# VHH binders against o75319: the designs that were tried, part 240

Target 1, 181 residues: o75319
Amino acid sequence: GNHIPERWKDYLPVGQRMPGTRFIAFKVPLQKSFEKKLAPEECFSPLDLFNKIREQNEELGLIIDLTYTQRYYKPEDLPETVPYLKIFTVGHQVPDDETIFKFKHAVNGFLKENKDNDKLIGVHCTHGLNRTGYLICRYLIDVEGVRPDDAIELFNRCRGHCLERQNYIEDLQNGPIRKNW

## First folded at step 14 (VHH)

Design tg56 (framework vhh_etentamig_d1)
Fold by ESMFold2-Fast, scan of step 14:
Structure tg56 (fold): chain B 181 residues (1-181), chain A 121 residues (1-121)
Amino acid sequence: as target 1 above (181 residues)
Amino acid sequence: EVQLLESGGGLVQPGGSLRLSCAASGFTFSNYAMSWVRQAPGKGPEWVSGISYSGGRTYYADSVKGRFTISRDNSKNTLYLQMNSLRAEDTAVYYCARDLWPTHRSYFDYRGQGTLVTVSS
């Protein structure tokens, strides 16, 4: 269906680039078929995403889609110059080690290919908050050596919304570092 | 069960052409980017080409640009590699790979058993 995701309108469409990183987080863009259910100021299509990022003087080099569905928009709705990666991630559980590894591998690969530019890695789930914030923070903690509380604060500030899921926050603060992945 | 089955390899003369196919099963083919990876005798694996979920974006290694064309048919769950102007250095086992991101630095979940391409006079 064309139904709007629950609470989707409650979240800012796109956050700010996380300083010192290549990450930017946003909520899922909705293709044109959803616009009949939205006021003009509520619309956030794939085109709107790229316009809002350009307004921040930023450029996307990769989109990582963490939703467990393809109903919101199609990869064909994105510019051909921007790679699109789908990592199917369930919404309520802490992502498993395989999912964490796939995310880390994709980020590391992007950074190696894009060392000579400043293009961003755009990450989203449905609201651009819990799964998105978990995986970005997990990367910063495990790979970049950032303190958990600092990673969480940075994400919350730049996204404009605080991580909501206590099990995700608990895992980030007190869980093991995933090094073998 | 995820399965990738390559076909179309064989012996071909320099300057000749071959079309490789990869039949995919056990997953929703249209949800995944796909790549071709080759391994020449006595060498490590080399990424050759990648294609997005829809076929709207394609990527090529410098060694094959202008000679090879990657394509897909999502209605048939099939990936293709059209290889033209073949050279002796293209001799390799060619593997179909399910890819999360279709570049030479991508993570490959699964690879097929491969199909041998021999370019020899």
Scores: ipSAE 0.000, ipTM 0.143, lowest interface PAE 15.2, mean pLDDT 86
Fold by OpenDDE, second read of step 15:
Structure tg56 (fold): chain B 181 residues (1-181), chain A 121 residues (1-121)
Amino acid sequence: as target 1 above (181 residues)
Amino acid sequence: EVQLLESGGGLVQPGGSLRLSCAASGFTFSNYAMSWVRQAPGKGPEWVSGISYSGGRTYYADSVKGRFTISRDNSKNTLYLQMNSLRAEDTAVYYCARDLWPTHRSYFDYRGQGTLVTVSS
């Protein structure tokens, strides 16, 4: 249905590019059918997403959708030039090793194919915060060797909101490194 | 420098047809959706039609559905608007616009100087 996700309005629609990375996080854009339930200033559509990215003088090269539903918008609503990848990710729990691997593999694939440009990897879940933040940080920690606290701080600062789930934070700080292959 | 040059406008009788063209340069044409917008005398701009990057999707305002056809040739960097069954109310300056989203709610960052279409007996 067209039910607005809880607390969706509370989060900034789009974060900032994470310095030193190709990542940018945002909350889920909502298709037109949701607009009737929103004030004009609350609306955030796929179109709005790309406008906001452009305002930052950036360009999306890939969108990774971590939501566990497809009711928010359709891949066909996106520009044809921007690949869309769905990784169904259950909320509130630490993503399993398979999910983590899928994310890492997608990111690495993108980076290999996009060495000649500076296009961004846009990542979102519902709020673009917890699942999104965890997987981005997990990548930075496991693949790039970033210190966990640095990764978390960087994500929080750039997203404009802090990771909220303690289980995610704890796993990032103290959990084991996950396999990259 | 991004450039959009419209052509094909003119005087036509009601019920007549006209084909507009837009020559694009200064950017990778095939990477952008495109739209036609028009502005009639004394009225605000009106979105008319849009087309996706590859041309696989087309969009139309209700006022022109069934009468107008948008198309593009990416090999020629050209956008087209075939206008059939023209009406007096179609009289306007027609603009080609580079678009992020080729719908009636589209945002475009560039448009041409326009070409005048006059439908009159």
Scores: ipSAE 0.005, ipTM 0.274, lowest interface PAE 10.0, mean pLDDT 91

Design tg57 (framework vhh_etentamig_d1)
Fold by OpenDDE, second read of step 15:
Structure tg57 (fold): chain B 181 residues (1-181), chain A 121 residues (1-121)
Amino acid sequence: as target 1 above (181 residues)
Amino acid sequence: EVQLLESGGGLVQPGGSLRLSCAASGFTFSNYAMSWVRQAPGKGPEWVSGISYSGGRTYYADSVKGRFTISRDNSKNTLYLQMNSLRAEDTAVYYCATSLWPTHRSYFDYRGQGTLVTVSS
């Protein structure tokens, strides 16, 4: 269906690159069929995503899609040069260990294969906030050794919105480190 | 349905104080960080203050640090903003929102109808 996700219009389309990392977060782009339900200035398509990234003088090297549906856009809507990875992630719940591991593995694989460039890892869920922020922060905490508060602050600042839900925040701040293998 | 209802605004003299309240309903209040934002006439929205879901962490815009205090009572589903040493430039409609942190473009999940604060001699 072409139903606009709830509160989708209330979030910035694209955040900023997180300094010291290769992460950039954004809300889900919507394919053309959604445009009839949006004002022109509210539209955010896959093409718009890439334009906005270029405006920041950056380049995407990977897109990680954490949404639990496939109705928003098709991988075919993306340039062939940019890999697309789907990790089905249930909303409102702290991602399970398997999901966390999949995300870490994907990120590490990308970094290993892209040592010779500065391309970004684009991560999104529906709003590009809670699931996206959690997994990025979880990576920074577990893999990079960043303090939880520093990771959260960094993500919030760069995304332009902050993590909202206590279960995500609590798990990041006080939850156990997850296995990296 | 998510509802946010701001109250406590009014007319005060410079140097005066006000306490704003926000009554929340339609969602699990204690699970969400909350913010105060304001919009002055002819200006865009400005983030003012934020508080974590538990109330353990608070955040302030530079313009209000040392003067404003944000708090919450999760048992009452209520957000508060104590405003001291008010200035003319604090004149604005104040909104509570279910989002934390200043935004590049002032986007928030939910926002109430707001309460007017006027600081004038």
Scores: ipSAE 0.000, ipTM 0.236, lowest interface PAE 12.5, mean pLDDT 90
Fold by ESMFold2-Fast, scan of step 14:
Structure tg57 (fold): chain B 181 residues (1-181), chain A 121 residues (1-121)
Amino acid sequence: as target 1 above (181 residues)
Amino acid sequence: EVQLLESGGGLVQPGGSLRLSCAASGFTFSNYAMSWVRQAPGKGPEWVSGISYSGGRTYYADSVKGRFTISRDNSKNTLYLQMNSLRAEDTAVYYCATSLWPTHRSYFDYRGQGTLVTVSS
């Protein structure tokens, strides 16, 4: 099945930078072969992603792809100057500790190497909402010490869509803090 | 003891409007996404519309987009569906349901008794 992901058209392509952080969330870009199934105003290719980020006067320094598939676009569709990290994350379930720690490690490494610039960490899953929002909020809570409700509110406001998965929200609000290194 | 009670259905002429309500009890309403699902005579269930736990995001089937508006009042534990420009094809029993995702083909944990909407002249 090489179809447009369910509900993909219902989400804004790119959110806004989350103030006070280096995060920006977006839905999965779709390579050129998907455009025959989309109206012109619905297209959101890797090129479109970078154009929309530029229109916000922002610059991507890292893309973290949380989808459990490689069918939507390939790393080769991205500029070589932007590192790409794939973390295969199963949808619907709260991400496991290994996935959470991989995400934290990638973010911490990027921030350490990019202290002298203001480049963003772009994070996406299929819709750029549940897996994406969970891992960004988990990082803010566990590493940055942000209150869970504040992290969720910030993500929802900047993404332009609210986290939908109640199990994810419950884990963020009341679940255990996952320790870093 | 989850209970969902739909109301507001009735007979209406094509082009008319109806407002459906769903009163929820037995769970923390504000923690759940909610959906409207309909079943026309002789057809299977069709997801119509969904709304996130906060009301911040709404979703619609292509067949009703631009005509129906879903909303919720978390302080009253009530879900609404405003139906405008009704067509004969909208004739169905309308059910409210809880889900983890307010989208088509989402898992529905609880379903109400339904309210009948008949669009006929």
Scores: ipSAE 0.000, ipTM 0.096, lowest interface PAE 19.3, mean pLDDT 85

Design tg58 (framework vhh_etentamig_d1)
Fold by OpenDDE, second read of step 15:
Structure tg58 (fold): chain B 181 residues (1-181), chain A 121 residues (1-121)
Amino acid sequence: as target 1 above (181 residues)
Amino acid sequence: EVQLLESGGGLVQPGGSLRLSCAASGFTFSNYYMSWVRQAPGKGPEWVSGISYSGGRTYYADSVKGRFTISRDNSKNTLYLQMNSLRAEDTAVYYCAKELWPTHRGYFDYRGQGTLVTVSS
């Protein structure tokens, strides 16, 4: 269906690049069929995403979609030059080791292939906050060795919203490091 | 109904000081981050400062760091902004803003009508 996700309108559409990283987080863009249910200023389409990224003088090199549905937009709505990766991620629960590994593997692969540019890894779930924040922070903690509180603070600051789920925060702060291979 | 009422604005000379207040009602004040945002004539809104639930954490835009201090009194449902060493570029309408969720960039669901701060010699 074309119903607007709950609380979707309440979140900033696009965050800022996380300094020292190639990450940028955003909420899920919605295809044209959703626009009739939104005020003009509330609309956020795949096209709008790319316009907003350009306004920041950045360029997307990869989009990682963590939503657990395919009803929001089609990969065909994206430029052909930007790879699209779907990682179905269940909401409200800490992602499993397989999901974490898939995310890490995708990020590492991108970085290896894009050493000669400064293109960004765009990550989103529904709101671009909890699942997105967890996996980005998990990567920074496990792979980059960033302190959990620093990773969380950095993500929150750049996304413009704080990670909300206590189970995610607790896992990031006190949970075990996940395998990187 | 959420209400935010700013006060304390006025005309001040460069280098002067002002203290803004915001009276909040219609929601549990202590359950929300609060922010100040400003809008200068002909410019877009600019986030100025934010404060956590209890006031234990404060955040500032680079443009006001070291000059402005945000605080809150949850017993009075009031937000404050102490502005020192004011500059001409600080001239703007200042708005009290209720954060929908904890943020560091001043994204909010409600704001007041604002209070005008004019810095001029």
Scores: ipSAE 0.008, ipTM 0.249, lowest interface PAE 11.0, mean pLDDT 91
Fold by ESMFold2-Fast, scan of step 14:
Structure tg58 (fold): chain B 181 residues (1-181), chain A 121 residues (1-121)
Amino acid sequence: as target 1 above (181 residues)
Amino acid sequence: EVQLLESGGGLVQPGGSLRLSCAASGFTFSNYYMSWVRQAPGKGPEWVSGISYSGGRTYYADSVKGRFTISRDNSKNTLYLQMNSLRAEDTAVYYCAKELWPTHRGYFDYRGQGTLVTVSS
């Protein structure tokens, strides 16, 4: 089944860079085989992703893929110069501490290796919203000391869609600070 | 194009041994920390073992320490996992992974298609 993800068409393909950070969020790109199920204006391939980011005068230095599947596109569909990191996360539930730790460590490593440039960390799950927004906000709260409501507001504004999962929002606002990175 | 091709999986009885291989291409193999990651049926990925650029340092998950041995041959662009004293709990698809940074925590920017290891009871 080469099926388009549920509600995928409802979301803006790519958000804007989150000011003061290196993060940009987007929905999962779909490889060329999915295009027969899409109108031309609905297409969002890996190539389309890079074109849209370039149109914002930005450049990707890392992609973090949070989906639990590898069926939507292959790492080979990305430019060879952009690292691709897969962190398997299940939808609907708050990512576990090991997943949060892996995300933080990947971000910290990228930032250390990219001190002398302004390249972005692109983060996506299926819709680029709940798992994506949770992990980005968790990083901002735990590592950068951003207030939870400020992190959520910044993500929502830049993504163009608000975090939908109440359990994710509650964990961000009231959950423990996780200092493992 | 970065490519990792795993082989050597199969059906084995408890207490048996298997040797997995991973043929790497499309990048400078000797410049990267390499890992083995496994995924058991219905479960998330588990980091198994890692090896430094030169092979001088190796790291293992507690679940496999003393039973598995990771090694590499930089002249052949090949990563190996020698698995001894196999248990039913080792049943999983085993993936070769290129580390994003030189860490032994399982952060990787690429992994292969995997090779299935089934340990029957």
Scores: ipSAE 0.000, ipTM 0.105, lowest interface PAE 18.8, mean pLDDT 86

Design tg59 (framework vhh_etentamig_d1)
Fold by OpenDDE, second read of step 15:
Structure tg59 (fold): chain B 181 residues (1-181), chain A 121 residues (1-121)
Amino acid sequence: as target 1 above (181 residues)
Amino acid sequence: EVQLLESGGGLVQPGGSLRLSCAASGFTFSNYAMSWVRQAPGKGPEWVSGIYYSGGRTYYADSVKGRFTISRDNSKNTLYLQMNSLRAEDTAVYYCAKDLWPSHRSYFDYRGQGTLVTVSS
């Protein structure tokens, strides 16, 4: 249905580009059918997403959707020039190795194909925080060699909200490195 | 339910000091960064300061840097703001917030009722 996700209104719609990376995180945009349940200032549609990105003088080159549903918006609501990738990711639990690998592979592929530009990888789950933060940080730690606490801090600062799930934080800080291939 | 209760505000003369406190409940306090934000009469909200999980990293707006100190006691679920060398322009309602965004942007999700700080001769 068209019910607003729990606590969705509590999160900033769009974060900021993570310095030194091509990542930007945001909460899930909602298609027009949700607007009747929202105040005008609470609305955040796919169109609003792109407007907010432009306001930051950035451009999206890829959207990675980590939600475990397809009810929020349609890929057809996005510009044709921006590829859309769905990676179904279960909430509240640490993503499995396959999910992590899919994410890494998508990011690496994008970077190889977009060396000549500065377009961003937009990543979101429902709130654009826990699943999104974990996978971005996991990439920075495993692939870029960033210290776990630095990765977490960087993500939190840029998203405007802190990673909430203790199991995610603990796994990032103390968990094993996942294979990159 | 997330609850934040600010206290410690009051009337103070320019150059004076105040210490604000924020009592937190309804969430695992140590798992979250915390911030102070303020709103002056007739002005928009302003981010003031932020502190990371264990308190090892702190952040300040340029307007308060060198004068204010943020700290926390995770054993007491309490956030603090030591305000020194107070100025008239520091007059505002001060809020604690459950998240960290060390930038010029202000966000008021998960805030309390606030505590009024008035700096006047």
Scores: ipSAE 0.006, ipTM 0.249, lowest interface PAE 11.9, mean pLDDT 90
Fold by ESMFold2-Fast, scan of step 14:
Structure tg59 (fold): chain B 181 residues (1-181), chain A 121 residues (1-121)
Amino acid sequence: as target 1 above (181 residues)
Amino acid sequence: EVQLLESGGGLVQPGGSLRLSCAASGFTFSNYAMSWVRQAPGKGPEWVSGIYYSGGRTYYADSVKGRFTISRDNSKNTLYLQMNSLRAEDTAVYYCAKDLWPSHRSYFDYRGQGTLVTVSS
């Protein structure tokens, strides 16, 4: 049997697009083998993700997977039309500079190659909250010049849940701007 | 605005052939999987065939496998369905569909008017 991630059911499956950006955040989709342990209204497969994005009149152009595991779903569970990028991030600690750089590079590359469309960058960790929210906010602060409290408020509102880890919030508010390379 | 315009339907005898076309506009055709869906009189919609955005992978319902061939021309924004060895049971309105997942039979969005295929017997 496969175990559902701790507290996974506590979070909304997918948030709203963050206005003025190309970001949308969601919790990790679970492949069909997990559905035996879920009520129909609790299911959130890769297919369910794309249906929910479509219902918002949005389209995914990239998925960035921040989980430290590959057990929840496989890239082959995604449509061929959507690129998938894996950035292994450890939970609990603020992501290191190398991880922040990889995330920024992927986002900048996508935006440069997708100037002629409005496709979204989908970002998720296990809950789509702490690692996901940190890296999105870090990008908005460091690259887009958004004020830290504004970035955090925008993420919290659009995700439907507030960032929970105080060390992540502290780093976003008072930490140094990361200018990698 | 997604627009899909099917053509090529008509009356054909059992064992005959037809080629359906679908002209797509209002979206970046080359970035989406496409499917053919049909609805026979008195029946619900049935997924027939699907093709990935690149044309590199194709999928078929068991009822049409070996008889139908799906293809696409991304330079012309056009989807095709070559139908051979037609049977009375293939009589249906055929719809072109923009698809999220060509190998999954329930996740498609069809917006075309359809084209009628009648196999006489």
Scores: ipSAE 0.000, ipTM 0.143, lowest interface PAE 14.9, mean pLDDT 86

Design tg6 (framework vhh_etentamig_d1)
Fold by OpenDDE, second read of step 15:
Structure tg6 (fold): chain B 181 residues (1-181), chain A 121 residues (1-121)
Amino acid sequence: as target 1 above (181 residues)
Amino acid sequence: EVQLLESGGGLVQPGGSLRLSCAASGFTFSNYAMSWVRQAPGKGPEWVSGIYYSGGRTYYADSVKGRFTISRDNSKNTLYLQMNSLRAEDTAVYYCAKSLWPTHRSYFDYRGQGTLVTVSS
C-alpha cells in the first residue's frame, strides 16, 4: 500500500557526509504515489534525494537499501548511473552476521572500484537511522578500527538524529567484532 | 505528535536578562539535537544556538556568543536559553526547534509557536 511509514515525517530527509568516510545516510524516499498524502514540504522523492545531495556538493555512487519492503520506490526511479543494492534487513533486531557481511562486502567492493573518485555510499532504511546507523557503525568499528563511541557519535552528528535502539547501541559498544570474511 | 512549547519571553530593558524554556513532547527528546532560532520583525529567520543530544556540545551564532547560553534537561524534556546583556537587536520571536545538527543553521523539522522577546528602554 501507499501508507506513509510511521514517524517517517519526524526525520529530516538527508544527513551529511560522515567526515573521513564515503557514507551518507538518509530516510527512504517515497515514490510519487505517496505525495497525495503529504504536504508539499514533506515530500521526499528519489529525485529530491539527488537534488539534496547535489546541494551539498556531493555525488552518490551507490545506494544501499536496507528496508524490508519494496513498496516505497522502484530502482527504475534512480539514475542508471547509480547502482542500487537491496539488502533486506529486519527492523528492531541486531542484523545477523550474514547481513553484516553483505553490507561490508558491498562497501569494500565499492571502495575498491571507486578509488579514483569521491562518490558517496548512500545508505537508508525506513528512517535512515537505526538499521542504517548500526551497519555503518559496525563497518567503522570492525573494518576501520574506530572506537565504538566515536563511530556512534560521528553517525549521530552527521545524520542529525541519534540511534534510538538500545540493543543496537549495546551491541556496537560491547558486542563482539564480526568477521570481515 | 511532536509538540514544542516555548515560554519565558517578555519585555526587558537593554542590558537585562531573560531565560527561555521549551517543553518538548511527542518524541524521544534525548535522541535529538535542539536549536533556538529567532525572527525579528521584517527579517528572515536567524539561527541563534544549538545543542547536541547529550548536552556536551553547544554552538552559538556570532551575534549572541558570550551573551547567550543554551542548555537542556533531558529528564524533563526541556530546552533552555539564558540570555544576558540583551540588546535592542535581540528583539524577536524565539522558536524552539528540533534540529538535525546543532551547527546546521538551516535544518530543523519541527518548531514551536514561539515566544516574543522585546528589548526596549
Scores: ipSAE 0.000, ipTM 0.234, lowest interface PAE 12.2, mean pLDDT 91
Fold by ESMFold2-Fast, scan of step 14:
Structure tg6 (fold): chain B 181 residues (1-181), chain A 121 residues (1-121)
Amino acid sequence: as target 1 above (181 residues)
Amino acid sequence: EVQLLESGGGLVQPGGSLRLSCAASGFTFSNYAMSWVRQAPGKGPEWVSGIYYSGGRTYYADSVKGRFTISRDNSKNTLYLQMNSLRAEDTAVYYCAKSLWPTHRSYFDYRGQGTLVTVSS
């Protein structure tokens, strides 16, 4: 159905581009059938996503969807020019090595194909926070050599919300670097 | 440079009222949500209230709902908090905070030193 996800209204729809990277994080867009449960200022459809990205003078080149469901919107709701990648990621658990590898592979492939433009990789889970922030920070730490605390601070500031899951934060700060890309 | 300057705090008796102001500069005030956050002695920060960039929607912590009113004047780059029916538990330094979203889950940026509100006899 069209039940709004728990706490979804508490989060900013779209963050800002993370400077020095191609990442932008956002909460899950909700197709138009959800709008009857939302005030006008709370609406965030796939169309609203692209409008908000354009308002920042940015352009999406890839969407990575980390939700474990397809009930919120369909790939067909997105422009045909923007690739869509689904990586089913369960909540609460630190993403496994296979999930991390898939994410890194997709990001690396996009960057190689888009070296001559400045298009963004849009990443979301339900709230665009814990799974999203973990995988973006994991990429920055493991592949780009960013210090864990710097990656987390950058994500928190640009997303407009702090990572909430202690196990995710602990893994980013103290876990091993995963050379699995 | 983002600057937030809070004012209007002081000593009031229980049941009294105060109006806090926050003068904002260094950013396009009308494009951002704003919040009030307070910190009581020996406690961590507590989100109090938030307001959309347009002023079209407001949010309140349960502890202040019905007693406090948040408002803004985008033409003056100023945020306000009208505090009525003040209680001893409202004693805190009150900070104006810039945010992208007007709820307790937002990332807040504080540039001011805050304004002290003391509720006692």
Scores: ipSAE 0.323, ipTM 0.679, lowest interface PAE 3.5, mean pLDDT 92

Design tg60 (framework vhh_etentamig_d1)
Fold by OpenDDE, second read of step 15:
Structure tg60 (fold): chain B 181 residues (1-181), chain A 121 residues (1-121)
Amino acid sequence: as target 1 above (181 residues)
Amino acid sequence: EVQLLESGGGLVQPGGSLRLSCAASGFTFSDYAMSWVRQAPGKGPEWVSGISWSGGRTYYADSVKGRFTISRDNSKNTLYLQMNSLRAEDTAVYYCAKSLWPTKRSYFDYRGQGTLVTVSS
């Protein structure tokens, strides 16, 4: 149905670009049918997403949707010029190696094809925090060689919220590097 | 306040060697990746080398691979760059840079004033 995700209202709709990266995290935008259950100031639609990105003087080049459902919005709600990638990612548990690889592959592919621009990779799950933060940090750690605590701090600062799941944090800090191929 | 102070630059003949140092202060040195970047006259900045926070991983631009060695001493808050087999094209101001990434990046949150390296016969 069109029920608002739990605690969805508690999170900032859009974070800031992560310096030194092409990443920006945000919570899931909700299609118009959800607006009936929201106060006007709580609404965050796909259109609102793009408006907020523009307000930051940025442009989205790719959206990676990590939610485990398709009920929140439709790819047709997005501009045709912005590719949409769905990676079904189960919540609350550390993503499996396949999911991690899919994410890395998507990011690397985008970067390879977008060397001539500065468009952003927008990543979201439900809240744009835990799954989103884990996979972005996992990429920074495994691919870019960033120190785990630095990756986490950077993401938290830019998202405006801290990673909440201890299992994600523990895996990022002490877990093994995942294969990049 | 973050401070990065480079030293060790100078005039050297082609084929010669230099060792650069960077004294860091004002932040927890061991928590950050560090890089060397250089800027030649009339050219834009070029990433040269990077090292992870622990020193366990090192990275090099293709132009300096096999010739330069980056290292760090976290107990002394110091970054090093051993430069061997220097070439005329290595002439530049070399900067110590603080970053989250040891890899080639255009973004650095801080860099020093630099030290001049001149390679000339």
Scores: ipSAE 0.212, ipTM 0.644, lowest interface PAE 1.6, mean pLDDT 93
Fold by ESMFold2-Fast, scan of step 14:
Structure tg60 (fold): chain B 181 residues (1-181), chain A 121 residues (1-121)
Amino acid sequence: as target 1 above (181 residues)
Amino acid sequence: EVQLLESGGGLVQPGGSLRLSCAASGFTFSDYAMSWVRQAPGKGPEWVSGISWSGGRTYYADSVKGRFTISRDNSKNTLYLQMNSLRAEDTAVYYCAKSLWPTKRSYFDYRGQGTLVTVSS
């Protein structure tokens, strides 16, 4: 038991699959030790995550964890069949090029290895919004050639919440395309 | 099953106007970008215009900029194309198309029969 992340309760646990992609975004699951601080309807454990994904008739094939901490849950709390990737990203700052390249490499590798199935790439930070939305949109813009405003609108719609960090939005709309992979 | 039904085509003189409609079903219309694509007699398909899922962003081919206006009504699952200052070269069958990205031709889904627009004197 540690503190519930600030504003964590304000966000929907899990969004919808982003159509035409393999992405689904969600807020950080909280391991069982946090449940003493939550009402039953507020609980969102790793088990709850997989139940909610299954309720949408979807299946996770990869989880990318963008939080800068490991206190919320452990990889051991996830099914052994689902690969887990940790990319430490600090909040508030636009992710650096190395972080962006790691994310793109992981996504491209997953898609190449999973072209014969329909499994999803689950992406989360603390709220499943700013760092998560930035990296997903950055991928769509840089790799898939999606217009920035369309990528942002698609993410906002499917997540059920709008990207909040103005510096992230500004970088997506007006920043350079990162092409070195 | 994605179904798209275009209407509003017809014969019009150069300089005239027409408004095309597309009724969409079989998917959550408000979650997708939509496009208009045309095919002139004996030619391949040409992308004309696209609109984002919310209607907040619109895109046009250089050949129609300033003359055509794309819009949508998400409450009615309907896409529109207002065509002004029509020219003989606008003569084509017009199709509406579903896409996540209105500028990406390779993702167009043509489930409609199209509507014929003929511009002639």
Scores: ipSAE 0.000, ipTM 0.136, lowest interface PAE 15.7, mean pLDDT 86

